# VHH binders against o26223: the designs that were tried, part 34

Target 1, 191 residues: o26223
Amino acid sequence: MKLLWTSQHIKVTVHIDGKVSKMDVLEAIKTRRSIRKYQDREVPEELIDKILDAAMCGPSAVDERPWHFIVVRNREMLEKIPEVHPYGAMVKDAPVAIIVCCDSSLEKIPGFWVQDCSIASQNILLAAHSLGLGAVWTGVYPLEDRVEGIRRLFSIPEHVIPFSVIPLGYPAENPGTRDLFDPDRIHLEKW

## First folded at step 3 (VHH)

Design a2 (framework vhh_8pnl_2)
Fold by ESMFold2-Fast, scan of step 3:
Structure a2 (fold): chain B 191 residues (1-191), chain A 119 residues (1-119)
Amino acid sequence: as target 1 above (191 residues)
Amino acid sequence: QGQLVESGGGLVQPGGSLRLSCADAGFTFSNYDMAWYRQAPGKERELVARITTGGSTNYADFVKGRFTISRDNAKSTLYLQMNSLKPEDTAMYYCARGPFEEIVHFDYWGQGTRVTVSA
């Protein structure tokens, strides 16, 4: 059982066509894709620990760090998520999901908790990718029906807001890479 | 914002070929990942193939080696070349636009084009 978390610098080494490649931050950002199909393979607790450590390392408004996380491995609970989240069907097939929450009592400046929890959610996606896992961000906040459904399902207090549900697993699909750089969206000196 | 219009379906014998097209009248076709889905009577809609903005492709196991997805950004058109067709390929075929990186997802479908592979 683990009560305290330790910060750890993570580096990912992947083998592609016999070649060893270290995934740097830029490569991780550019090659991460939403993964909705998972192998029937358990994700070690140590990898979840590393992902959550990374999630808590994001910048936060006035350093309020309002995030809390629920780690769901129970199959019956994972199977109930699609009942309250219409586009969360893939969650039932994932070995684990992380629910990112905001504790509003920790908020020091109104409204910035949305940015804080967005940063934590993206860090989960990037950390999972860097560790050879696949994940997808399924939106909860600000859709009231999903917020209340997830709150009821996981006994979340009224002052805590479920923000996103992120299923994770070893990927069983490869969507490939994207080419998204658009220089027309970059303005020099002024609009 | 434009309409996705599928075409190219028809009746074909086993072992035959068809080329499906999906036309997008929008200016932003090149900005989206694109996919082909199919739905047989009484079954759920399933992913057949997808292609990213950069041209990377991915295929369902049941069509690998037989189907080829491609895009022509100048013509705002998505294609599915179907070879070695089997009776099991009989379905309505739909195209869809991505990017498939949505944190909030909504279904958006074209009208479909029918493919029938006779015994």
Scores: ipSAE 0.348, ipTM 0.650, lowest interface PAE 2.0, mean pLDDT 85
Fold by OpenDDE, second read of step 4:
Parts: sequence; C-alpha cells; structure tokens
Structure a2 (fold): chain B 191 residues (1-191), chain A 119 residues (1-119)
Amino acid sequence: as target 1 above (191 residues)
Amino acid sequence: QGQLVESGGGLVQPGGSLRLSCADAGFTFSNYDMAWYRQAPGKERELVARITTGGSTNYADFVKGRFTISRDNAKSTLYLQMNSLKPEDTAMYYCARGPFEEIVHFDYWGQGTRVTVSA
C-alpha cells in the first residue's frame, strides 16, 4: 500500500485581523521557514510572552530546565550583535531578539543542556511562526568566539552559556514551503 | 521603540550626593521591573539596585544603605538617590528594563550617565 502522501497545501491563512488563528502543530512544523527579513513593525509583548511560554514547555533532561532567555529590544544592542556574530546580520533589522542561554548550575546531567536549549529554541521558532511572526535560529554555541562575544556584549555570567540568538519580527519575505520528507532516511527495525 | 535616557550624573566630592534619573519612553513603564547598573573602568557591569513593578527593592551589598531606588509611574521615570558617595562609586551608571533575576529578561539599556567621585 503506497501511502500516497498527498502534499496537502496547508494554506496558512494569516488572518490580518488581530485574532491570531491557532495554527495546527503539524502545520506549524511543516510550513515554518527561516525568516531573515522583517517589517518595520513592533512585536507586541503579549506575543513574546506566548513564545517564551512555549519555549519553557519543552522537555529537558531529568527536568533540569536549564534555560534562560534574554529578550532584546534595545536598538543599539540589536545592532551590536552582528559584530560578534558574523551570520547574525539580520538581527539588526529585527524589532526583537531572544537569546537562549543555559545556566550550567542547573544542569543535572552533563551535556544534555544542548538538547534542552535546542528544544527551547525550536519551540520559539514554531511558536513565532504560529503567531504570524518570522524567526531564524542563529547558532552561538558551540563557537567560542560567538559565545564569548555574546557573553561580553550582554554581561552574561561565566556559569551561563549563550546558546542561540533568535531574531523575530513580522515577515517581510515569503520563502515558500518545501517538502523535506525523505523516505531514504527512514529505516524499519534495523539500518 | 522604547528608549531609556539616563541623566543626573556628574562630578562630586567624596561624601557628596547625586540623584540619577532614567526617563522611559516608548513602553508602558509601570509594567516592567527596573534596575540601575554601573560599570567602572576596567570592571564588569554590576547591578546596583532594582525595583519591581510592585515597588519591592533590592540593593547590591556595596550600597549599604547609601542609595535609594524609586520610581514614578506617572512620569515613567526611574530614580537613584545616591548619598555618601565614595571614589569607588565612580562609574557609568545605566538604567535597564527588567525583570532582572540573574539572566532572565531585559528589554532595554540606556546610554548611561557618568558619575565621578573625586576629591
């Protein structure tokens, strides 16, 4: 039985009217794209709160929840981020960025914090998308120059590790959807 | 976009007093915790004082009752009354929008106001 994956074009009806229609989780996952261009429009605090709530809902190793979040709206600081993050040029154009960090003192099992913060970061991306925002994951860890750059810029304590910088805003681009399904990456029972 | 603007810095003698102000424009001031930070030459930025939306205050250990943080929500302004100033208090003073429990959240930093305490 050839499961005909009918590419249901999930029409993301962005209802322009202030009611952010709740996007289905599968739709959010499948239609999410990295957005690096943003409108000259402020992101309401309410949306950031929802995004951060989502970020904290992910699982973590032994429920260690090591994550912290720096919400950056200061224009000067946003403009400085690209100086220490070569691939963070779009951050200067975003109205807001979230820096995901790990408090190492909260880590219960060594090394799993990367997974925890990754989950949190992905939830930020998905939540943003579901709320009609665009975002992109710019990696900080494990590149030491970026880690130290962000640390210095935001006076982050030594026991706290910046993990990712995620600029957010209303999208000023539409990259379209892509089908990333690859059956060759699926193995049944054994490799 | 919200902007914080610090003022009130200057040159004072040891034992003198200054009152710093931070005007918060572009955001609902009353909805945010606020804090004062300082950065001395060659040192890291450090918390001086914070005040919650509910008016609760916390101070760094070096303050020792010399400084008072306050807020006027009607004016969207944060204050730092600094008394009994010491040369060690010489720094650039910054206001910030919180909350500020370790590294959790901040929205904005001002440009700072310079405080110099010298005989």
Scores: ipSAE 0.000, ipTM 0.225, lowest interface PAE 13.9, mean pLDDT 87

Design a20 (framework vhh_8pnl_2)
Fold by ESMFold2-Fast, scan of step 3:
Structure a20 (fold): chain B 191 residues (1-191), chain A 119 residues (1-119)
Amino acid sequence: as target 1 above (191 residues)
Amino acid sequence: QGQLVESGGGLVQPGGSLRLSCADAGFTFSNYDMAWYRQAPGKERELVARITTGGSTNYADFVKGRFTISRDNAKSTLYLQMNSLKPEDTAMYYCARKPFEWIVHFDYWGQGTRVTVSA
C-alpha cells in the first residue's frame, strides 16, 4: 500500500468542507438510508479511496475477492447511465458513481461472486454514510439489458460483469431513519 | 478541485516525436501513482504507461523502448515522451490518477489530447 499522507495531502484535507464521520458501526448500519439527491459539490478523491478500501475488506467465498471498481466522475458519462439503466435517473445528478464489477477470471467457486459483489456494494454504502456522504445501490446484474448497456458504455471486457452502479455525493435530502426491527421474523429453536 | 488537463498532442509523421503533459492543479499530485491511457476509435481504452510515487515505471509491450513516462511533483505535472511514433499510436491520450495498485479502472481522466501519426 502507498503512503497517502504528506504535507500537501493534509492541507487539502483541512480545506475540505465535508467532515469524516465518527459514527460507530452499529450506528452506521441502522442510520444508513438510500440517498438520491446530491449537493452540487465534489467528493474528494481521498474519501473515494477510503470507500474503495472498505469495499475490498468484505468477506468473499473461498477468499476469491473478484471485485473490480470503475470510478466515474466524467459528467458526460454519468449523464449517459440513465439511457441504459431505467432506474438510474439520479446518477446524472451525482458528482461521482462507483460501478462494482466481477472479474470472472478470479472466480474460485461458480456463482458466489454475486454474494461477494453484494457485500462490496453494501460496504460502499456503509463507508460512504460513515464519511458524511449519501449513496444508493442501483441494480445492474442479473438484468441482461442493463449488464450489456453498462458494459458497452464503459468498455468493460467480456469476462467482467457489471454488478451495481452506486452514485454518491453529499446528501441534499434527509429522509430520516427507520425502526425496522420486527420480532415476528425471529424464530426460536425452530421455524 | 484537481482537474486533469492533457496537452501536447498533434499531427506528426511516422518516426517523429511528441511530448504530452498532464497538469493537475490544486490537488496532492505527489501522493498518487499516475498513468497514461489511450483509446482509438472502435478500440478499448488501454494502459500505455504507469509511474509510481517513488518514480518506478511500467510500460505496455507495444511502447517499450519508445515512450518514457516521467513526473514533476513540484509542478504537479505528468509527462509522456513519445519517440519513434507509428501510425498505430494514433489515439486520444488520457492521463489518470491511480492511488491504489489494485484499482484497475479509475475514471478520473481529463478530456484527453489527440495524437495522429500519418504521412
Scores: ipSAE 0.000, ipTM 0.086, lowest interface PAE 20.0, mean pLDDT 82

Design a21 (framework vhh_8pnl_2)
Fold by ESMFold2-Fast, scan of step 3:
Structure a21 (fold): chain B 191 residues (1-191), chain A 119 residues (1-119)
Amino acid sequence: as target 1 above (191 residues)
Amino acid sequence: QGQLVESGGGLVQPGGSLRLSCADAGFTFSNYDMAWYRQAPGKERELVARITTGGSTNYADFVKGRFTISRDNAKSTLYLQMNSLKPEDTAMYYCARKPFEEFVHFDYWGQGTRVTVSA
């Protein structure tokens, strides 16, 4: 059980199917995998709220926090995403997707919104994994055809840039963990 | 779009050797980190060995000292030399390109090549 602040700035008691997750932060980072197959099972609103709360806790340049999120549960809308996003075929089979957006009117220094929205996207993936869900980051920005396709599909204003589409659900696949550590990419004191 | 084609698997006795090959039709082979994974029946896929674009190698503890990963950029081919094979090495072996799959849902895995270590 955890007490968390929601996107509505209220405290919420969190239940994770009657038990508390034993996954620490390092384990969550090391075992998170992209999940593209989902059970036919609804994701509770409480879990989405926790994930979005975690997304908004990321650092941002000059604390600009330019992110906005669209939560898509409507089956007809989810089924249309693959038509405008070539790598989003799995989205139509997910119970829910989050579209991470940048409101450019909130940007205080040019260009850093990309890093800000990347951080928010990664927090969504880690939070989902820690809560027993699977997710995958499908890229939108900087591919202009995908940006405009998603913008038109979800009536996103011209000053808002869709950055990523992240389908989420209870995982229906279990890819093994990966040994990705490469010491040759670590340079001591100099290149 | 680039196809990975594994070959060189087969049946060998314990203590034997096999050399696996993975041909990459993508023509940009030299720009990618490459890896060998394996999957035994009823188990998850596990990393066996990885080689970077610069030639740096990393091995799973259970194959370290027995297997050698190498690449030939001119031939766009990845190799796994397997020595002192054990029954526990029996698995389907897969070649992988770009093991970081965060942004795309493409099958960058090959079809695999089967290795059976039995008397």
Scores: ipSAE 0.000, ipTM 0.102, lowest interface PAE 16.6, mean pLDDT 82

Design a22 (framework vhh_8pnl_2)
Fold by ESMFold2-Fast, scan of step 3:
Structure a22 (fold): chain B 191 residues (1-191), chain A 119 residues (1-119)
Amino acid sequence: as target 1 above (191 residues)
Amino acid sequence: QGQLVESGGGLVQPGGSLRLSCADAGFTFSNYDMAWYRQAPGKERELVARITTGGSTNYADFVKGRFTISRDNAKSTLYLQMNSLKPEDTAMYYCARKPFEEWVHFDYWGQGTRVTVSA
């Protein structure tokens, strides 16, 4: 039939090694990949601040926003994470990691904090990608041994639940993008 | 500001081959996913092939095994090698610079290069 319309995009500007790259929101979502190999290069605090600002902008059930974040740069602490998280081996090689936590005292609706912290975790991944960084979500909750291991390691109080550990840094790998669109998963008007 | 310039189209007989090129002189080519689309007269534009910044490729079922997409970042050029051409491949072929999906529009297209497959 007819040619599709010209799209309007919200552009995000990324400054990488003196170069400026502009990435649309859809580009960021479609091209983000889990990155587990990092350059031996520190991440500026200003970029971490931007990522955490984006993390807190997610929707939250009844606007409870129960998320708290621990920023870990200490090498000795990063090296201990794999001892309590079997799939977190890459964390010891990252220059920084963010631990996403739920403060249960801020929870207004039981159980929705999982969705809230999932949204915050995804925003961290997207924001990091848009800023030229790579990151990966390593799961903590709902695996009780990992939750308690991370809690003890970082002196997290009883009313706070560690949800995810997200190492990040300048990427040392490029896995390319994935084509995951599956129209068989879309049902019109009924199942 | 740069532009996308397609070339390499022409008239070819069934079973023949053509190589299309798309040059991007004004943009940072290596930072973008690239695609080839085509549009026959009176029909909608359809995706033919795409290649990511990392080199991953994807092809429409109707060209798998016959067409190959590739890129040369040093030359800021995208290619489409077309083998075993059929009359139904007759269309205007367009290079696109932005990431794409079947439900996503592109911001920028070249002017196209015409491919005609006939005896």
Scores: ipSAE 0.000, ipTM 0.076, lowest interface PAE 21.7, mean pLDDT 81

Design a23 (framework vhh_8pnl_2)
Fold by OpenDDE, second read of step 4:
Structure a23 (fold): chain B 191 residues (1-191), chain A 119 residues (1-119)
Amino acid sequence: as target 1 above (191 residues)
Amino acid sequence: QGQLVESGGGLVQPGGSLRLSCADAGFTFSNYDMAWYRQAPGKERELVARITTGGSTNYADFVKGRFTISRDNAKSTLYLQMNSLKPEDTAMYYCARKPFEEYVHFDYWGQGTRVTVSA
């Protein structure tokens, strides 16, 4: 019995009339992919604002909300990011990148800022996807060279820690969807 | 690049004590998990102890309550209090910044401090 993998072509009906069809949350989560190729097309500021709004809606430890965001559109700066981030090659090709940072002065409980910034970063990815953009999470923290590189490049003060660099753009690739469900990773009541 | 600098090693008798220090001149010390490793001659480097940014600690099985890892964020310094030392504890001891997630190897190691336990 040849399991015909029916490639359900998720017809992303890009409605031409500018109304970004609202993707439900489960669809966004399940269909999101890392996008590393982008069109030569600018991302409207309104979309970035929506993405950042989403980024700030995530929970944080004791509501500390330690996150800051650097929005980078300058081509020269985008082109310099790969020099300090070896896995950030695609950033130079993106029209915009968001750098997620933690202000340590806002931290109330030590260490939870990583969770907070992770949640913010993931919300950026999901929001971007729901809005028809492609994005990828490039990790900065906890790698010292990357942290220092980004810090210097963007003159980030010592009490602020760059966490992730997320290039964004209209996707120029479609990697398809993946089924990542693994029942072997689920344990009921006990290990 | 911030350098981790270990100190406090030396020669001690069995049953003796040492306190190791690791000064972190790099990034905000308080934002990193830290760990002590050791490498004995002819052996692989092994974890001794870990301490999280939140202060939670984990120890290798061979420690058996003899060692205590601690941190002073104000001084950006990691410590390892070693009591009841044994000849088997003879090794080069290294401090390292530990990633929050175990996906990546330690991004930075000190030069190490030598501990010799000999009668």
Scores: ipSAE 0.006, ipTM 0.219, lowest interface PAE 10.7, mean pLDDT 86
Fold by ESMFold2-Fast, scan of step 3:
Structure a23 (fold): chain B 191 residues (1-191), chain A 119 residues (1-119)
Amino acid sequence: as target 1 above (191 residues)
Amino acid sequence: QGQLVESGGGLVQPGGSLRLSCADAGFTFSNYDMAWYRQAPGKERELVARITTGGSTNYADFVKGRFTISRDNAKSTLYLQMNSLKPEDTAMYYCARKPFEEYVHFDYWGQGTRVTVSA
């Protein structure tokens, strides 16, 4: 009995007090913004679990699902990210960051892991936004210096490729909403 | 690198005023937070002032009450009004775009405009 409980992989779900309005999917996509300023406030583990669950629900090429995630909460480690990522300065001020990685040993079709990890990264951004958090995708792959810098900093094996670093927190800025619909980019029936 | 063009620098006496301008040739100017930085001889570049797309401003302590940052989105131009100038304000002044929605970002700096405050 005790063995069964210790062998279970149960994720804790967040019980929301009913003060949170639910976004529909279209609203979440249209109102999500990159957030680079965060409140000095902890993000509960249960919210990170929900975000990572959403990340793993993305489609992948030939169902290869090559993604692995590193959750970084250690302040000293977050403060070192800007040393290897020149535009990751905001990461040191975030309460948590998620590093999206590709395990190349899980790759079934060459090169599609980039799309797979892009989908996982976008799902993290959307899930964070839907939960009242702010996040930003800071690019790592294919910039060789950033890939190797992040690899060394987090002891990532050579067969694993760091793809993106996504700091997350309760937002301390509100950039508003963009109107980006451009009908000139839509072609009916042919180019 | 080459898309932002600063102007309005020059030689001015202590207590004088200058207005710096930064023209962004890109039509996306209104989508970016903008900032003024400066670099004095032998020092690192330091933030002087920031302005968001919505017009919210933030200033370094050493310029508060003396400098005013503003923007004109229709003209794709950023301004820095500098009053009560001090010799310590002598520097090359640069404008910069802050990252917006880019997941890969590079600094876009102008060539700078020189401000010299001396008698």
Scores: ipSAE 0.271, ipTM 0.647, lowest interface PAE 2.6, mean pLDDT 85

Design a24 (framework vhh_8pnl_2)
Fold by ESMFold2-Fast, scan of step 3:
Order: sequence, then structure tokens, then C-alpha cells
Structure a24 (fold): chain B 191 residues (1-191), chain A 119 residues (1-119)
Amino acid sequence: as target 1 above (191 residues)
Amino acid sequence: QGQLVESGGGLVQPGGSLRLSCADAGFTFSNYDMAWYRQAPGKERELVARITTGGSTNYADFVKGRFTISRDNAKSTLYLQMNSLKPEDTAMYYCARKPFEELVHFDYWGQGTRVTVSA
């Protein structure tokens, strides 16, 4: 039988700095790809501010909002990330990276900070895509060696947990979109 | 969820007036209770005014008699008329659909509009 539920096409209009940006939410979600090659171009601070604003608009468990962000533009620091993160080789070639962190002192529900920081990370990826940038989520937590490596490299306090490293920039690659809809993963009424 | 876009903020002298607007791009504005919140630098967001779908209003004591909340369901727009503005009213102002209560575990907030009251 065919699914009773189908994808909807919606139009969203966002006003940014008095200008209209027309972005279809479903298109943004479906066309976002991991970008690992960047142009040799600076990303304006204003765009980073917009991305971080979007990151903080995500839902969090009991509104705990445990996220903190480190913005890294220093080339020597970016070049050191691959030394402590084996799958972060592309970070050294990015003009900027955002490190998503959890301040454990802000946690109200044990363990939900992981979901909170995941939401913030995904919002960074979607916001970057909507602004014409490319980004990729490189995992830090729960791999202890990566957590401690990033902590030492960026002088992160013991009560703060680095969660992800997201390099971003103007894309120098354009991978095609993916068709990932799988009706076998949708169950009606019961498993 | 519809997009909420706040506007109308600016710089004004003490005793002046501003009218804030919140436009909802969605088709369901008339089905929601609406509110204005504000957040001053270094402080938590606080409720300024609420308006129900039926038009009933409620105000924080610190703005009562000076601010008026209203809605235009045909235009899917929420308003806050701010009179007799004080330096203490300086904040980012945010609109929200049916403010999240204690039993709702997740929140979402819009971009806001800045109000500065100074000479």
C-alpha cells in the first residue's frame, strides 16, 4: 500500500537586514550537503552572527540551552585540529570553524544536552546552507580522545564538553542532492 | 510553524512613543494566543503583554497604562503600542505564539526588534 503521508511543499519568507530571503524549508533540508572544500574567501562576521543566532533558536530540553560556541579563525589553531581529530583534515583549509560546546552547569535534565547540542549543530549546517555557505559536522563527543584533545587545544574548562567541530566557508564543491526517502522506515499505527 | 517577524523598534527619547509589529507568515495566526516579551542586556526574557484569540489582554505591572497590545487577524499581525517610554524599557522585544508553559519542555524564539530609550 502507498503511504497516506506525503511530503508537502511550503514557501517561507525570511526578512534579514530589511531584505527578503525566500527559502523553502523543505528544499533547504533536502539540498543541504556536507561540504569539505572551501574557496579562499573570508566569511563575513555578520554571517557567522546570523548562523549562531539560528543555532541558539533550536529547542532544548526544559529550555536548558546548554550550548556555548567557540569561533575559530586563527589559521594556526585550525591547522592543529586534525592532530586531535582524525576525520577533521578539511578544517585546516576552512576560513572559519565553530566548536559547539555544552556547559554542564546549565544542564537541567541529565543526558539531554547531547540532543540539545545536536540540534544546535544541525541548525548551524542549515543556516550556513541558506546563506550560500557550505559546512560539515565533524564529531567530537562521545569519543574521549577527541573531547580531551579539543579541550586542551582551545583551553576549554573541565565543566564544558566540546561536542562538534563545524568548519564552514564558501563552497568549492557542489555535490548532487540525495534521494533518501524510504517508505519501509515508516510504520502506520504500530511498529 | 509560521515565521514570526518583529519590526518597529528604534531609538526614541524618554516620553516618546513607538509601535512594534509582529507579522506571522502562517495561515493560523487567528488560532493562537499571542504575547510580547522583552530582554534587556544581561537579563532574562520577561513577559510584557498577552492577547488571547478572543482579544482579552493582560499586562505586566511595569507597562500597565503605558503599553497596549492588539492584533489584526485579517493581516496576521500583532502590535504593541508603546507610550511614555522610559530608559528602563530599553530591550530587545520578541513576539511569541501562545507562550510555552511549565509543562512544555522545548522552546522556540524569534529574532526580535531593538528598542533604545535615550537622549
Scores: ipSAE 0.000, ipTM 0.070, lowest interface PAE 23.1, mean pLDDT 81

Design a25 (framework vhh_8pnl_2)
Fold by ESMFold2-Fast, scan of step 3:
Structure a25 (fold): chain B 191 residues (1-191), chain A 119 residues (1-119)
Amino acid sequence: as target 1 above (191 residues)
Amino acid sequence: QGQLVESGGGLVQPGGSLRLSCADAGFTFSNYDMAWYRQAPGKERELVARITTGGSTNYADFVKGRFTISRDNAKSTLYLQMNSLKPEDTAMYYCARKPFEEVVHFDYWGQGTRVTVSA
């Protein structure tokens, strides 16, 4: 497998048989779905590295880039996440999860770390999808009980805030696509 | 949408059974993933079980093999069949719709139904 770049940074994958496949950015955005069922199959470390590289490429308020990431592969730790996250039941069935965190010591402008970590979380979902993986964003912040539960489980220091838990794996489900475009939500020139 | 109304709670002995119901007055019930949560005295609310629009289910480890979640789209009703009840199952039980698929947060729409398991 070989990757080629165009002038627009479109990745083109050349298969061994000479056939070309590609997923452009719009296709990735439109076809990404929340995936909560995973194959019993390891996600290579190299793919996680690519996903985290993409996560750190998001825009950040005053370029503060306050994000830190915890990669969880240990099955016993994954099995404990649903005990402190009521909507994280699928996490224990995932081969790996990424916890997106904010290091508040890196924050330069109050409150914008939430946007920064949201951007990082979405980039994780899109990058995972582009690499043939499925993922889902499970919310942690601003729910104090979940924040403290995750902090305690992963020994996260007081100045670091866990923001989201994102389980990842090769998808074992294929949700249908949806037409979500709503022109009534677009206002020209004024409200 | 209309409010969710939970019912079916009560007092039972350990090892007993209860069936909880959640009636949804909204005519779009079939379009939502549904869940049961519980809150024990002095504790936070925790997920018990969830069911997708297609009928796929997921359970918290502490109820696996004992509880069964199901739905009846024609009756706009969600159910939780609770078997082999234990004292630690004592809680207020709430049903919820999943309003947003990307960030799994549920709106709680009822007063809940109380389940007490005691000898």
Scores: ipSAE 0.005, ipTM 0.181, lowest interface PAE 11.5, mean pLDDT 82

Design a26 (framework vhh_8pnl_2)
Fold by ESMFold2-Fast, scan of step 3:
Structure a26 (fold): chain B 191 residues (1-191), chain A 119 residues (1-119)
Amino acid sequence: as target 1 above (191 residues)
Amino acid sequence: QGQLVESGGGLVQPGGSLRLSCADAGFTFSNYDMAWYRQAPGKERELVARITTGGSTNYADFVKGRFTISRDNAKSTLYLQMNSLKPEDTAMYYCARKPFEEIIHFDYWGQGTRVTVSA
């Protein structure tokens, strides 16, 4: 084990690409924060494709993979989201948002689509962070007014359920990290 | 939901060939690592060959150079091409989906297909 890599290794890493956020998986998980302020800067389509690829790589109950994704870049549409989502005000300032949806016709085991869409949503947040972007999960399901509001706004069919709205962009804020490890929540062998 | 259904087994003479198929209906086949196992009478079930979602393959030493695993994601079908068959290859052959790295995965075995290699 090494606390620090050699000076040569550090120099190589720093000089490869200044725009690349180089994180291992544990670092990405521990340092990801909800980002609600974004630069006035477009997110390249290639990065959105990488994020959606990561979203689809999550485990899915009985491999039902019920998720569909809507990518929203239209400013007028982004500005209407807060009208149907009270805690979605930051979406107006984001260059892009991803709406995670469930196609209920693809569900093979009742109720697990919520877990499938949660996993996909978390993968979006982690992938965005690893690529130097900021994002935040805004809850839609199971709040019926938000579900129906988002459905109507984006012409989503009745058999499809909007699960979350995730605005993302280059971060314009840097919230501090926290140490969240709590050993009192760990029980060995039994409760 | 569907089951894994193996087919293509049979009786062949030493040196013969068989192609096994495994049909996986309705489980988004392309997202699973797939494998072939076999079980000879009185022995434990053993791994024969594995293929990842990306197409990378791995073989047990006793079949290297003789067997080829492949997949057709459009047909949701896994294959095992068996060449230069030996009496030692006599077994029930099973296909399997590799489980997710999570507790909610339901791994499933097929019924198997019998391969007998004898004169």
Scores: ipSAE 0.000, ipTM 0.074, lowest interface PAE 19.9, mean pLDDT 81

Design a27 (framework vhh_8pnl_2)
Fold by ESMFold2-Fast, scan of step 3:
Structure a27 (fold): chain B 191 residues (1-191), chain A 119 residues (1-119)
Amino acid sequence: as target 1 above (191 residues)
Amino acid sequence: QGQLVESGGGLVQPGGSLRLSCADAGFTFSNYDMAWYRQAPGKERELVARITTGGSTNYADFVKGRFTISRDNAKSTLYLQMNSLKPEDTAMYYCARKPFEEILHFDYWGQGTRVTVSA
C-alpha cells in the first residue's frame, strides 16, 4: 500500500471542542497518564495527522530529524505485536498504534537519534492527551529481540531502527493525577 | 528490573488465618498499584484484592470482610491478611504489579505461594 497520511480526508466532521475542554501545556504535561484500556471507537485520521505533526516539531540534535513513523490500524497486524513484545498485550485492543522509527541514513551525530526519537515519542503522548485520547509508550529499543521482532513484522529495512510502539485510542480508564514534585531532587548552584 | 517474591502460604484449618507477603526487590514499589490474584486447580486466575499507590483498596465479593490488603512502601512489601479461611480459598496466590508510567516493563507476576485450607 502507498498511503499518504498528510492528505486530509473529510470523513468525519470533528466537533471535539464540544466534548473535551482545551488543556494548556502545563495541564497536559501534569495530567497525562499511560493509558492501556481503550474504547471500541475509531480514531479519526485528522487526529493522527495532528499528533504526527506535533511529533515532528521536537528539538533534534543538529536538526537531523531522523524519525519515521508507521501507523498501524490493521487488526491482524496489531494482534501480532504481543508475539514479539511481551508487554504490548494492550496493543491488540487499541484501534491504532504508531511505531516510532529512526532512519539511520539521516543521522548526523552518532547516538543522538535516541534522544530525537524519545522526544518524538513524548510529543505523541502529550498531543494524544491534549486531543482527548490516551496512549502508552511501550519500549522496543534497545532490546535486540524486540527490535528484530518488530522489524520483521512490519518489513522495516535494516538501516531503520524501531524505537517505540505507542498504541492509542479513546481512554477506557482514568488513572487520576499524581503529585510528583520532589524538591530534594533540585540542587541550587552546586550539587 | 523489580522481581516479586510471594511467601506466607501453607496449610491451615477452616476458620484459620494466614498472612501473605510479596516482596519487591526493585526500588520503585511505591509507584505501582498492586494486586493479589489466586488460581485454584482447573480454574482461571481471578482477582482477590487491589491497592493503589495512595492506599485505596478494592476487594472481590467472595473475600470482603475476611481479607485485608495492605502495603509498606518503606519495606517494599505487599500483604494479604486472610481471616476466616474456607476450603474454597485453597489456591496458588500471586502478587502482581499493575503497569504504570514505565516505558519498559519485564515482570507483572511473582511465582506464587500455595494456600491449602483443609482439616
Scores: ipSAE 0.226, ipTM 0.592, lowest interface PAE 2.8, mean pLDDT 84

